Miniprotein binders against p81326. Designs and how they scored, part 147

Target 1, 226 residues: p81326
Amino acid sequence: MLHFGGFIMEINHISKILEKEREEYIRNKVEEYLKQGFSKDDAVNKANQSWRTYIGHRIQDVIYNLLKKFLKDSGLKVTTDKALNNRNLPEELDKVKRLIAINYGEYLFLPDADVIVYKVENNDIKIIAIISVKNSFRERRFETTYWKLKLKESPVTSHIKVFLATPDKDNEISYKCPNGKPKKMRIILEYELDGIYFLKEDFEETEKAKHFGKIVEDIIEISKKL
Short names: E, the ipSAE of ESMFold2; O, the ipSAE of OpenDDE; V2, 0.75 times the mean of E and O plus 0.25 times the DockQ between their complexes.

## First folded at step 16 (miniprotein)

Design Z1 (at its last look DockQ between E and O 0.86; V2 from the best seeds 0.71)
Fold by ESMFold2, look of step 16:
Structure Z1 (fold): chain B 226 residues (1-226), chain A 101 residues (1-101)
Amino acid sequence: as target 1 above (226 residues)
Amino acid sequence: GPEEILEEAEKLMEEAYKLIREARELLEKGDPESLEKALKLLEKAIELLRKAIEKIQKALDQGVPEELRKKLERAFFLAEWLLMFAEWLLEYIKERLERQK
């Protein structure tokens, strides 16, 4: 019989399965952009950006549906930044949107939060956590840490946990340097964020860095303290 | 009793896990015959997992000692987790097959 730990690890295959589509996806998108009159260089750049958006959304949908399913019985609700940008927003989600907005003087912006976990108590909404989903870190390496720092600047948002969920497909934060020390990006992300949840097996587990299978338990524990 | 129900559910979960791994191997081959076979294996795995989940829930509803309750809750979580993956993989393979038509 196999260990039940293998069951929890099957989710690691999602990123690997999707990555097998990359070459065909990019080839098709380059052809589309060339037909629109873009130069070869522009078409390639646009196709690569389209791929990163596509695979990011596919992994985000998995994480959203998983959290929605597993947090339901704990009285926790889950939404996405995409849902919060809908112009016909229900009152509950409008309140969620207002509770995560960041003030830049004359302007208010939403953080680039992929998945938001919250609860409703006595008609009050409390934001528990924001989960940023990254397949790789080739671009916008520290966006998540920026948003955590901005949320910490106000007493109304400073309690919000900011987590990173990542397959880390290019091993940018899971592998160590040749001298055995963690990579600089790993050190900074782990220091600034409230947790990193890996959708892979090969990484050094720490107090803040765990396999994604732990995220449900951790969110529930945090919600009980708030 | 509840201990026997847990053992039965764990057997169903282990069998489903074997089917899911075989389906992933068939997906790696990628030809339409392999993909159709993978769909059938996943449908079976999903049925086994749903049966396991139903058995575990009935055992929890009977009221059990705390230690057994924790084991049942962990098995329930793992079965639901694996079911979520199996359902995703099933839909993914359906999408792949539709593109090949």
Scores: ipSAE 0.826, ipTM 0.915, lowest interface PAE 0.7, mean pLDDT 89
Fold by OpenDDE base, look of step 16:
Structure Z1 (fold): chain B 226 residues (1-226), chain A 101 residues (1-101)
Amino acid sequence: as target 1 above (226 residues)
Amino acid sequence: GPEEILEEAEKLMEEAYKLIREARELLEKGDPESLEKALKLLEKAIELLRKAIEKIQKALDQGVPEELRKKLERAFFLAEWLLMFAEWLLEYIKERLERQK
């Protein structure tokens, strides 16, 4: 009998493996910034910030590639906000960009969308889901929630599912009420978002909070209803 | 039959999984020799997983009862999942080795 759980859980190690690079990365960056003329304290701070960005992108890339691979056979396409940040977009991506845009009166802005899942049917594009990837919640804790709420305000975007994928390195949202104390962030994120997917084993599972291994199935199911 | 093929594929997957775990353990050591060994293990794991996937696909193509189909599809998913991880880990280790030079 296949160790289903064991196989899926291997993905949990990605974050842990990547985090082991931190010390070396920080050391190298500090040295780089010192050479640029920054103070030691500034160099350390900049290095830490650089690390956060770096590790975030690496995790995002993993998730992007995973979703791209596993959704392809279902006829679903995957892109990123970065890919949409171009003046000259192919028609398809231009449509995607427009379909996720949030209206601010005179301006349209894109939500933070690390991964965008969409389908093309009869030359029409339907946006299925936006996945936000967060390694930690030290910064911009409710940013994803903000975008979800904004997307809900328009009939054009209200159907778009917004998911959060995270290893939750610091256990900020893994449990709702650890030690009997409510974790505000977990509760709010779970309430406002369509789902939270954990790249870890130790978390409180609920209807909306699941292991990342379930995200593919969930997205496919949603896509069939749209 | 398809059931036998599934069993064979599962064995391949289990073997691959063991190799992947061992590769992760070697990665933890972090020395160049360990990393090189890890690469070899992962290459073998990838090979096994590809074989498993091929077997599963072959079984699915033969037409199978719904119950068996579900099992095969699950196995297929797991194999692809594990393959993706193994490939990622392989690339990661290669990058680590390059940085050590």
Scores: ipSAE 0.705, ipTM 0.862, lowest interface PAE 0.8, mean pLDDT 92
ESMFold2 (binder alone), look of step 16: mean pLDDT 88; pTM 0.892
ESMFold2, look of step 17: ipSAE 0.613; ipTM 0.815
ESMFold2 (binder alone), look of step 17: mean pLDDT 88; pTM 0.890
OpenDDE base, look of step 17: ipSAE 0.702; ipTM 0.861

Design Z10 (at its last look DockQ between E and O 0.82; V2 from the best seeds 0.00; counts 0 for: pae O 1.6 > 1.5)
Fold by ESMFold2, look of step 16:
Parts: C-alpha cells; structure tokens; sequence
Structure Z10 (fold): chain B 226 residues (1-226), chain A 101 residues (1-101)
C-alpha cells in the first residue's frame, strides 16, 4: 500500500541526485574561466554562480513539468520566465507577460517569476500564482519578497500569489536556531510570501510552509476563488 | 469490481516503486553496466505505472460510490507523481550514459 511518505521521499531525491554533479561541474567551469583570463578567485566565484544557475534551472524544469501535468485538468495553464523572454511570443503568452510586468516609469520589467500559473476565462487571462524556485539562499535571499511587495502595489497584480519552492539545500530556512526558534530569514520569507513549499522532509509545517506535494491542491483551491 | 481494480493497481504501483528504488541504488554505483540495468528497471516501472493509471481511470469512468472514488483518485494522483519521477530519472540516467561515451 502506497502512502504520503513514499511520494514525498521520491521528489525530494531530485535535488540530491543533481547535487552529486556539483564538484565535476565546478571543476570544469573553473578551467573554462581560467582560459578566458580570469583570476583563480574570480573563476571560482563565477563557477559557483554558474552552478547555482544551472541547478536552479534543472529544478525549475521539474517543477514546471509537474505543475503543467497536474493542473491541466483543472483548466490551469503554466509557463516560465524563459518562455516569456523569447523574442517571438504567441498572443496568449504576450498577454501573460504584460499582466505580470512591473512599471518603472518608462521601463517595464518582469518580476523574478520562474514559473507562472494562469487561467483563461472569457478570453481574459488571470494570473493565479508565481513560483520562485531556489536551491539555496546564498543569493536571491529576499528578491522574491521584493517582487511580492511590488505586485501588491497595483490592483491589477495584487491578487497574484507568490510562492517559493525550495529544497533548501543548505538548511537555511528549514532548520531552527539552537534555541528552537525559527531562523530570521524563515520568519521574514514566511511572513511576506503567500507560501513556501519544501522539497525536503525535515522542517516544521505551518499554515504557509508545507511539503511541496501540497502545492497543486493549494493552487487549484486558490483558482476557484478568482 | 472496482475495489479489485484498485487492489490490482496498487500492486502494480508497489512493484514499480520497488524497481525505482533499485534503479536509484544502481545509479549510486554509477558504472555503465549498473546504469544500463537501471534503465531497464525504470522502463519496466514506467510500463507498470501506466498500466495502473489506465486501470484506475477506467474504474473512475464506471462511476463508483463516493468513498471508493476518493480512494481511486488518491491512487491516481500517487501513480502520476511516481510516474513523473520515474520518467525524469530515466532521462537523467540516459544523460549520464551519454556523457560516459
């Protein structure tokens, strides 16, 4: 008989499997940057940043495919920031892009929105949620909260739920301080965002901090209210 | 009846789950022979999961009492998540084998 625990364990393994490539990846990237003329210190820093981008994209692709698969029968559609940045956009995606753009006077920028969930009703597009995907928090610590705050400033975007999906590789927000209290970064992220979905087993669940397997059900419930 | 279909589907899912666990252990070894064996196990697991999903869907299409319908829907969701992981792992192992050539 299958149960919740078996399901959670399997998806949590993706980040762990990918992390085993890290040392080889970084070694190869350091060599590449050294050949380009960077110092050893700069090459190492750039290689580590390259790794964070690479593994983040790999995890994002998994999340995108999962959400696309599981939300389809609920009339919900899924796209990515990469798809929205293509030069030649279908009309539907161009509308999605315009509906999440942030106005900075004469410039429009997209928020940090790795995966976007939306629906189409009466030929209108409604953005349901934006999911930011982070493997760790050494960079992009609070960028997601900044974008949530910017989205709240306009009545056309204030309804958009902003979620964080993370394996929290370095235990930066899943583990507690030695005194048993949540870490400061966990408290701030949980307060500001609409939810945090962990791709790991070991953390304390709260109203907003849940196992990743709950994200599909939550998005569907939210979509029914919009 | 549909309760027997649920039991059959759950047996297929349990078998597939065991094959996936074995494939992950073979991935840990990492040599080409282990990776080739892992691919075969995953292909079988995917076949079993797709069969389980088909059985569950057919049972749901028949119309069943609410209590059994909830169990079938839960099993369907679990099978789809396991299948998605198995498909990802299959492609990952193919990727690893190509690097070793």
Amino acid sequence: as target 1 above (226 residues)
Amino acid sequence: GPEEILEEAEKLMEEAYKLIREARELLEKGDPESLEKALKLLEKAIELLRKAIEKIQKALDQGVPEELRKKLERAFILAEWILMFAEWLLEYIKERLERQK
Scores: ipSAE 0.662, ipTM 0.835, lowest interface PAE 1.2, mean pLDDT 87
Fold by OpenDDE base, look of step 16:
Order: C-alpha cells, then sequence, then structure tokens
Structure Z10 (fold): chain B 226 residues (1-226), chain A 101 residues (1-101)
C-alpha cells in the first residue's frame, strides 16, 4: 500500500535534484564572468550569487506549478507578483493587484508575493493566500513577516493568509529549539505567519509548520470560509 | 468491483513509482545515455499513472461505500502527485539533455 506519506516525500527530491546542478552551473558562470574580465574571486562570488537567484526561481516555479495544478480543480486561481507587474492587466488581475496592495499613504505597493491564490465568485475577487517561496534565508529573513504584518493593518487585506514554502536546505528553520537553543527565525516566522510548509522530511512539525503536501488542503479549507 | 479497480490502480501506481525511482537513479549518473533511458522510464510511468487515475475515477463514478470512497480519493490524490512529479522530472531531464547538446 503506497502510503501517502511516503510519496509526498518525492517532492523533497525536487530541491535535491535541482541542487545537483550547482557545480556545473557555477563552473559555467565562473567561466562566463572570467571572460567578462572579472577576477577569479569576483567571478566565483558572482557565480554563487547567480546560482542563488537561479535556484530560487526554479523552486518558485515548481511550487507555483504545483499549486496551480492542484488548486485548479477546486476552482481556485493562482497568479504571481511578476504577472501583476504589468501596465496593462486584464480586469481580473487588475482587481487582484488592487486587493493585495498595501497602503503607504500616497502610494500603494505590492507585497512580495511569489504565489497569489484567489477565487472569483459572482464577479467578486477574494484573495485567499499569498505564498512566499524561500530556498534559503541568508537574505531578507523576515521579509515575509513584514508583509504579513503590513497586510494585517488593513481590513481590506487582513484576512489574507501568508504562507512560507521552503525546502530549508540549510536547516535554518526546520527546528524550533535544536540542542535546546531557540531558533529565533523559526519561532518568529511560525508566530507571525499563518503557516510554514516544508519541502523536506526532517523538520519539527507543529500546527503551523507542516509538510508542503498539506498546503493545498489548507488553502482549500480556508477558501471555503471566505 | 470498485475494490478490485482500486487494487489494480494501486498496482499501476506501484509499478510507476518503481520506474520513477529507477529514472532518478539514472539521472544521478547524468550521462546522455542514462538520461535517455530515464526519459523512457518516465514516459512509461506517466502512462501507468494516467491509467491508474482513470481507473480510480471510474470507480468513484460507480458509487461506492464511504470507506471505499475515501480510499479511492486518497489514491487519486496520490496518483496525481506522483504524476506531477514524474512530469516535472521528465521535463527536467529533457532540459538537461538539451544543455548537453
Amino acid sequence: as target 1 above (226 residues)
Amino acid sequence: GPEEILEEAEKLMEEAYKLIREARELLEKGDPESLEKALKLLEKAIELLRKAIEKIQKALDQGVPEELRKKLERAFILAEWILMFAEWLLEYIKERLERQK
């Protein structure tokens, strides 16, 4: 009997598979930067930075496609902040954009939203959730938390769930208190966000910290309450 | 009956999963020949999974007891997840093959 738990584990391999490209990618990028006239050290540093961006986008794309596929059957729609970053938007996406906008007085800005989940009912758009995708937490550790807090400040956006999806490859937030020492990042993220979803097996599960395989169900459930 | 259909679907899923595992192992080797073999395995796995999904759906459409329905629904979701992974892996390998060219 294929245990559901055992197969959800295959999603964990996605990050591992993608990470295997690193050596080749770095080598190629280093060569490219050397040809551009950078020093060896600079080339390596730039290559590493390029890799971080590259792998981040790859993981984001995977998560986006997964959510898009599984939520479609439930009548839920997905988009991205990138898709909203256009001057000419279809009416539906223009509405989505407006409904996630954060007020800064004279200006409205969008939160970082790698994936936006919404539904359309009776020509009304309801934003359900924003999913931030992070491969690592080396940079902008609390950015997602910031956006969650900002969204809470408005009755227009306060209902929007903010989730974090991550393979947490460096085990930065997989456990709350490894070796008896609190991991501030895990604790804060779990406290402030509506959920953390791991694309890995080795993590401390809690009410808010779950395997990524549960995100679809959770989103669907939330959508029914809106 | 629906139970038999579920069993058949599960067998298909198991077989597909074996193929996917083998494909992953071949991917680790990374040579073009291995990657091409992996693609073939994944294509077969995808076919099996689609068949499993179809079987499960057919069983669900026949009206089944609640307990069996739950089992079928679980199997359905699982099959869809496996299928999605297999499809992803297929595309990934294709991309790698193209880069080696």
Scores: ipSAE 0.423, ipTM 0.728, lowest interface PAE 1.6, mean pLDDT 90
ESMFold2 (binder alone), look of step 16: mean pLDDT 88; pTM 0.887

Design Z11 (at its last look DockQ between E and O 0.53; V2 from the best seeds 0.00; counts 0 for: pae E 2.1 > 1.5)
Fold by OpenDDE base, look of step 16:
Order: C-alpha cells, then sequence, then structure tokens
Structure Z11 (fold): chain B 226 residues (1-226), chain A 101 residues (1-101)
C-alpha cells in the first residue's frame, strides 16, 4: 500500500536541499564583496542578505514550476507579477494584469503575486488565486495579508483567493499556540488568507493550513466554482 | 485487470521512491562521483515513474469501478508528484556538477 504521506513528503526536502548551498554561497559572496572593498563585517552582512534573496527566488521558482505543471492539465494557466511587469504584454497577460490591479484612486498597482492562477473561458479571463511564496517571515510579515485585504475591497478582485506557500524553515507560523502562547503571525495569516500551504511535515494542520500537496486540488476545486 | 495494473504501478512507484531516497543520500555526500551515481538513480526512477503513470492512465481509460478509480487517481497524483520531485532533483544535481567543474 503506497504510503501517500511518504511520497508527498519528498517535497519537504526541497527547502532543506537548497539550504545546503548556503555555506558555499556565503563564502563566495563574502569573497566577492571583499574584492569590492567592503569590510569583512559588511561583506558578511551583504552576503547573508544576498542569500535570503537568492534562496527566496529559488523556492519561488520551484513552487511556480510545480504549480504550472500540475495546473496545466486542468486547463489552468499560471503567470507571475514579474511577467506582468512589462510594457508590452500579450493581450491575455494584459487582461490578467488589469484584473488583479488594486485601485488607489488615481493609480492602479499590482499586489505582490509570486504566482497568479487564472483560466480562460470564452475569451474571458478569470483570476482564481494568487500564491505568495515566503521562505521566512523576517521581513514583510503581513504583506500578503495586506494584499488580500486590498483585493477584498473591490468587487472585481474580491473573489481572488490568496494563498501563502512556505517551508517555514524557522517555525514562525507552523503552530498556532506553541507552549500555550499564541503565535500572532500564524493566527493572523490563517485568519486573513484563504490558505497556508506548508512545504514541511511538522506543522499544525487546520482547515486553512495544509500541506503544499493539497494546493493543486484546492485550486482546481475553486476554479470549478468560478 | 485494472487492479493488477494498479499493483504493478504501485510497485514501480515504490521502486522509484527507493531510488530517489538513495539518490538523496548520495547527494548529501556531495562529491562528484556520488552526484553522478545519484543522477543515474534518478534517471531510472523517472523512467519507472513514467511507466507507472502510463499504466495508471491505461487502467483509468478502461472504465473501472468508482472505488478503484479513486485509488488509481490517487496513485496517479502521487506518481506525478514523485516524478516532479525526481526531475527537480535531477536538474539540481546537474547544476551542482556543472559548478564543480
Amino acid sequence: as target 1 above (226 residues)
Amino acid sequence: GPEEILEEAEKLMEEAYKLIREARELMEKGDPESLEKALKLLEKAIELLRKAIEKIQKALDQGVPEELRKKLERAFILAEWLLMFAEWLLEYIKERLERQK
């Protein structure tokens, strides 16, 4: 009997595998910054910051590619905010961009959207979900929540589901009340977002907090209701 | 019948999973020889998983009782997940090997 749990759990190793590059990456970056004339301390700090950005992008890319592959079979399309950040967009992506835009009066701005899931039916585009990918929550802890709230303010975007995908390497949001103390970040994120998906095993599962392996199914289900 | 096909697919998946695990263990050693061995294991795992997926799909196409269909669909999803991971890991190792050069 195939242990369903065992196979999906392999995804949990992605973050761990990528994190093993840290030492080498840091060493190389430190050397680079030293050559640029930075002090040792500054070089180390810059290297660490560079690593955070680098690893974040790596994880984002993995998640994007996973979603892209799995959702394709369901007729769903995926893009990114980066792909939308072009002056000349294909008509389809231009429509996607407009459909996720947040109104700030005289200006329209895009939410942070590491992955955007949409479908095309009868030449109409329906935005299904935005997935934010976070490796750690050291910076911009509630940024995803902000965007979710902003999207709710418009009937044009209020239906868009906002999900968070994270390995939560530092166990910042894995549990609601570890040792009887509420983790504000977990509670708030879970309350405000439509779901949190963990690329790890050790977390408190709830209706909204699930293993990343469930995200595809959930997105497909949502897509059928739109 | 479809049940037998499912069993065969599951065996393939189990074998592939073992290979993936072994590949991960080899990858932890980090030396070029170990990485190359890991690549070979992953290539085999990918092959097995593709075969499993094909078998599962074939069974689904034959028309099966609802209970069996659910099992097949679950197996299909699992196989696809494993395949994606194996492919990712394969690419990761290739990148590492290139950097060591």
Scores: ipSAE 0.411, ipTM 0.721, lowest interface PAE 1.6, mean pLDDT 90
Fold by ESMFold2, look of step 16:
Structure Z11 (fold): chain B 226 residues (1-226), chain A 101 residues (1-101)
Amino acid sequence: as target 1 above (226 residues)
Amino acid sequence: GPEEILEEAEKLMEEAYKLIREARELMEKGDPESLEKALKLLEKAIELLRKAIEKIQKALDQGVPEELRKKLERAFILAEWLLMFAEWLLEYIKERLERQK
């Protein structure tokens, strides 16, 4: 009696496990920055920034490995923003990078695309989805929405699905209308993005706001239409 | 026959799942003693999952009816997921223990 949902739902606890490390991590980083000559306030701010980067990368790594493993039999490939920023890009990844880049006149920038899903069909690359991974929304609340809107402006990138994957550890976007009052961040994110996938149990499910365990099925279904 | 092999593999996977869940709960406590206990549970879970994967592959090699083949393939995917997750947790615990006294 195997239940796919039950096994996959264990991923909902990763943020809680990692958060147990936070106090120790920050304490050590503050000491490092103080020894480098930073003020107390600067050291604390830098340590918190370091923690947010660290925990985000740990969660991203799990998501990347899960998608890579589960999508391979569907002919889908997975890469990351780190891989695309490498100086020595293989030709395939160079094409992936060019296909998601946003044009700002003389400059090209990559969107906030922590994990990228694509397929290769007779030497043609089709970008299926990008996934932004966020543990919380303290400072850059609508960054993922901004990139979705920019991708929609070009016919070359308008098909790309933009997903947000989040534990939402501080409950900033878990409910649409808590206490009968609209939560602006949740409403705008859900309206503009193609999906929000929660790495936790307690949130308001909708057609676009789902348990993270649904993401593999959704990506496979989307890829069949492209 | 292959049906019994699938049942045996599913029992191994269910046992491994329980061990993984118990390890995760210990990891949420975060103290070194709990992390050491979680490490041992994960090592056992990984061993059980590798056995389950081996059994499923052997059953698939026997050439089975389509309905049973689909069940075996689904079980294989789930076992591989559990193995990936258990290995990730194990690597994390080892990193945490190295940083502690």
Scores: ipSAE 0.511, ipTM 0.753, lowest interface PAE 2.1, mean pLDDT 86
ESMFold2 (binder alone), look of step 16: mean pLDDT 88; pTM 0.882

Design Z12 (at its last look DockQ between E and O 0.88; V2 from the best seeds 0.65)
Fold by ESMFold2, look of step 16:
Structure Z12 (fold): chain B 226 residues (1-226), chain A 101 residues (1-101)
Amino acid sequence: as target 1 above (226 residues)
Amino acid sequence: GPEEILEEAEKLMEEAYKLIREARELFEKGDPESLEKALKLLEKAIELLRKAIEKIQKALDQGVPEELRKKLERAFILAEWLLMFAEWLLEYIKERLERQK
């Protein structure tokens, strides 16, 4: 009989597999930016930023497809920030977008909500959770916590669970107190978010910090309470 | 009976798991011949996993004791997770081969 960890641990390889593209991707992007007239330094910086966006989207697509597959039979629907930003938006998705948008006076912005889980009952839409997907924490370390705090400020969005899904490629949040010293980013993320789900084996598991294989069960349990 | 079907499904899942691991090793080599072999292994693994899932579903349809039902449902979930990974890696290898052409 196969143990649970063996099967789910294969998903831990996705980031490593995608990382094999990095050298080729950056080389091609630098060449592209040089042809556009950027300096070598600017081309390299832009290529590295482009890589971080690219690999993040590739991991997001995996997580989207996984959640869509595993939540379908529980009456839960899944969409993405990409889908919500299309020029032609179906009525259902337009309602999803409006239910998560943050009002800044004359402007409305979507939170960092790479993947959105919701349900539809009697033509009413209930947002269950949003999942931010990060491969690493190079530039916007606490953006997800900012959006959680903004969602918590309104009674119409305060119920929305905010999760972080991450391979944590550079081991930036895997442990709370590595070498006996508190890791600020891990401590703050775990405190503020509703959960952190790791796509790797080596991390400190807590009530809020779990292997990604637990995210489906957790989402289903939350949905039963709504 | 349903208990025998669970054992058969778990055998298929174990075989598929081995093929997936071998495919990952071939992917690490990266040459086109290794990638095409990995593709074939993943296609076989996917076939075995779909067969395992079908067997589990048929066993559940027969009505089973609660303890066995929980085991069958757990096996179903594990097979679906492994199938998702195998399908993802298969598509990724196809993309990789297309880029090398």
Scores: ipSAE 0.671, ipTM 0.845, lowest interface PAE 1.3, mean pLDDT 88
Fold by OpenDDE base, look of step 16:
Structure Z12 (fold): chain B 226 residues (1-226), chain A 101 residues (1-101)
Amino acid sequence: as target 1 above (226 residues)
Amino acid sequence: GPEEILEEAEKLMEEAYKLIREARELFEKGDPESLEKALKLLEKAIELLRKAIEKIQKALDQGVPEELRKKLERAFILAEWLLMFAEWLLEYIKERLERQK
């Protein structure tokens, strides 16, 4: 009997595998910044910051590609906010962009949307979900929550599910009440978002907090109800 | 029958999983020789998983009882996940080897 847990668990290693690049990356960046005239301390700090951005993008790319592959079979389409950041968009993507836009009166702005899942039916576009990818929560801890709340404010966007995908490397949101102390971030994120999906094994599972392996199924199910 | 096909597919998946684990362990060593060995293992794992997926799909196409269908679908999903990981790791290792040159 195939242990379902064992096979999906390999995804948990993605973050760890990517993190192995850190030493080499940091070394190279430090050297680069030193050549630019920065002090050693500044070079190290900048290199570390650069790494955080770099690794974040790498994880995002992995998740994007995973979702794109698995959702394609269900007839669902996937894009990114980056793809929407173009002056000349195909009609389909232009519609997607408009359907996720948040109204600020005179201005429309896009939420942070690392991955956007949508379907096309009868030439109509329905936005299904936005997935935010976070490697760590050191910066902009509640940004995803903000966007979820903003999306709820409009009948145009209120149906859009907002998910968080994370390896939670630093165990910031893996448990609600470790050692009897509530983790504010976990509690708030779980409450406000439609789901949190972990690319790790060691976390507190709940109705909304699941292993990343469940995200595809959940998205497909949601798509059928829209 | 479909049950036998499932069993065969599961065996292929198990073998592939072992190869993937070994490849991951080799990857952790980080030396070029280990990385090259890891690539070979992953390539084999990918082949096995593709075969498993094909078998599962064939079984599903034959019309099976609901219970067996669920098992096959589960196996299918697992195989696809493993395949995706193996392909990802393969590409990652290739990129790493290229950077070391």
Scores: ipSAE 0.489, ipTM 0.764, lowest interface PAE 1.4, mean pLDDT 90
ESMFold2 (binder alone), look of step 16: mean pLDDT 88; pTM 0.880

Design Z13 (at its last look DockQ between E and O 0.61; V2 from the best seeds 0.00; counts 0 for: pae E 2.6 > 1.5)
Fold by OpenDDE base, look of step 16:
Structure Z13 (fold): chain B 226 residues (1-226), chain A 101 residues (1-101)
Amino acid sequence: as target 1 above (226 residues)
Amino acid sequence: GPEEILEEAEKLMEEAYKLIREARELIEKGDPESLEKALKLLEKAIELLRKAIEKIQKALDQGVPEELRKKLERAFILAEWLLMFAEWLLEYIKERLERQK
């Protein structure tokens, strides 16, 4: 009997595998920055920052590709904020861009949207979900929450689900009340967002906090209701 | 029948899973020899998973009772997940090996 849990749990190792590159990456970057004339301390700091960006991007790419593949058969499409950050967009992506834009009076700005899931029906585009990918929460802890709240303020965007996907490598939001102490970040993120999906096994599961393996099903279900 | 096909597919998936796990362990060692070995294991795993998927699809196409259909669909999803992971690992290894040159 196939252990469903075992197979899906392999995805949990992605973050761990990627993190093994850190030492080599840091060493190489430090050397690069030293050659650029930075001090040793500055080089190390810059290398660490570069690593954070790099690893974040790698994880984002994995999640993007996973979602793209698994949602395709359901007729759902995926894009990224990066793809939308072009002057000349295909009509479809231009519409997507406009449909996720947040109004700031004289200006429209896009939320941070690592992955955008949408469908096209009868030439109409419906935005289904935005997925934010976070490897760690050292920086911009509530950024995703901010965007969710902003999206809720408009009837145009209020229906858009906002999800967080994370390996939570530092175990910052895996549990609500470890040792009886509330983890503010977990509680707030879970409250404000439509879901948190973990690329790990060791976390407190709730209605909104699930393993990443559930995200595809959840998105498909949401898409049917729109 | 379709049940037998499912069993065969599950066996293939189990074998593939073992290979993936072994490959993952080798990746953790990180030396070029281990990475090369892992690459070969993953290639085999991918082959097995593709075969499993094909078998499952064939069974689904034959018209099966609802209960069996659900099992097949579940197996299909799992196989696809494993395949994606194996392919990702394969690409990861290739990238690492390239960087070591």
Scores: ipSAE 0.485, ipTM 0.759, lowest interface PAE 1.4, mean pLDDT 90
Fold by ESMFold2, look of step 16:
Structure Z13 (fold): chain B 226 residues (1-226), chain A 101 residues (1-101)
Amino acid sequence: as target 1 above (226 residues)
Amino acid sequence: GPEEILEEAEKLMEEAYKLIREARELIEKGDPESLEKALKLLEKAIELLRKAIEKIQKALDQGVPEELRKKLERAFILAEWLLMFAEWLLEYIKERLERQK
């Protein structure tokens, strides 16, 4: 019913806008690390890692604020992994944290859950979806699929939808068979995850691989069935 | 009537969209003068979008036939998406200008 045409596609440019400042950011960070006494090579490595963290958080913040705004009227709440790692956790968020945690014997760990969507009904919390935000796939390619598989192993978490939101900056998963050859990463991610939402225009759309603008409708629809 | 309100709101949204695209191109240039111009374009775009949202909300509040209600709701959501993006760009420009001081 909702049309996510030309107006909504402007959000697809966030990664491109941020990437324009990459070289300046890295130059400034290298200078900072050199002043701290690191070698040139170590300073460059640290600066590049700092950039990856920076751009990832910037994209995640946009996605968080967008989902919080547009899911509010459907009775859905949104939080982040950062908020769940706070020492003084409100009871509601403590329950959210417990409901997504994965058991490794005497240890509990949170999945890669950059953004979490849940609802509260009669003081009960139901986790609807978790969204992993990736700018590129040079490192930790299949982390999101690992966490989906772990969530499927338990009856208390098996209903949780796991989505990937990505600009796919380097075109690593945008097409299933570029040049007629199957792209392993795209095929596996699409098969295992509940959805891939692209923050870009140029990709192969399928039932599970969609424009990011469709994520709100999809989450609302899923919440009605839970 | 409400159909005319939808048309007026869509015109405002199209104007805002053009301003946002122009601002995005100026941000890509990155010099202080281009950033200042982009800031002014975004302030105008945000003004137009808030007017469009206000018009749509008033039409929805007074009640409309089901088919027109769905169109107004879609336009409202699209305008809010574009407004959020324009506001993000505006804050990004302000941050960039402060760094260049």
Scores: ipSAE 0.445, ipTM 0.734, lowest interface PAE 2.6, mean pLDDT 86
ESMFold2 (binder alone), look of step 16: mean pLDDT 88; pTM 0.884

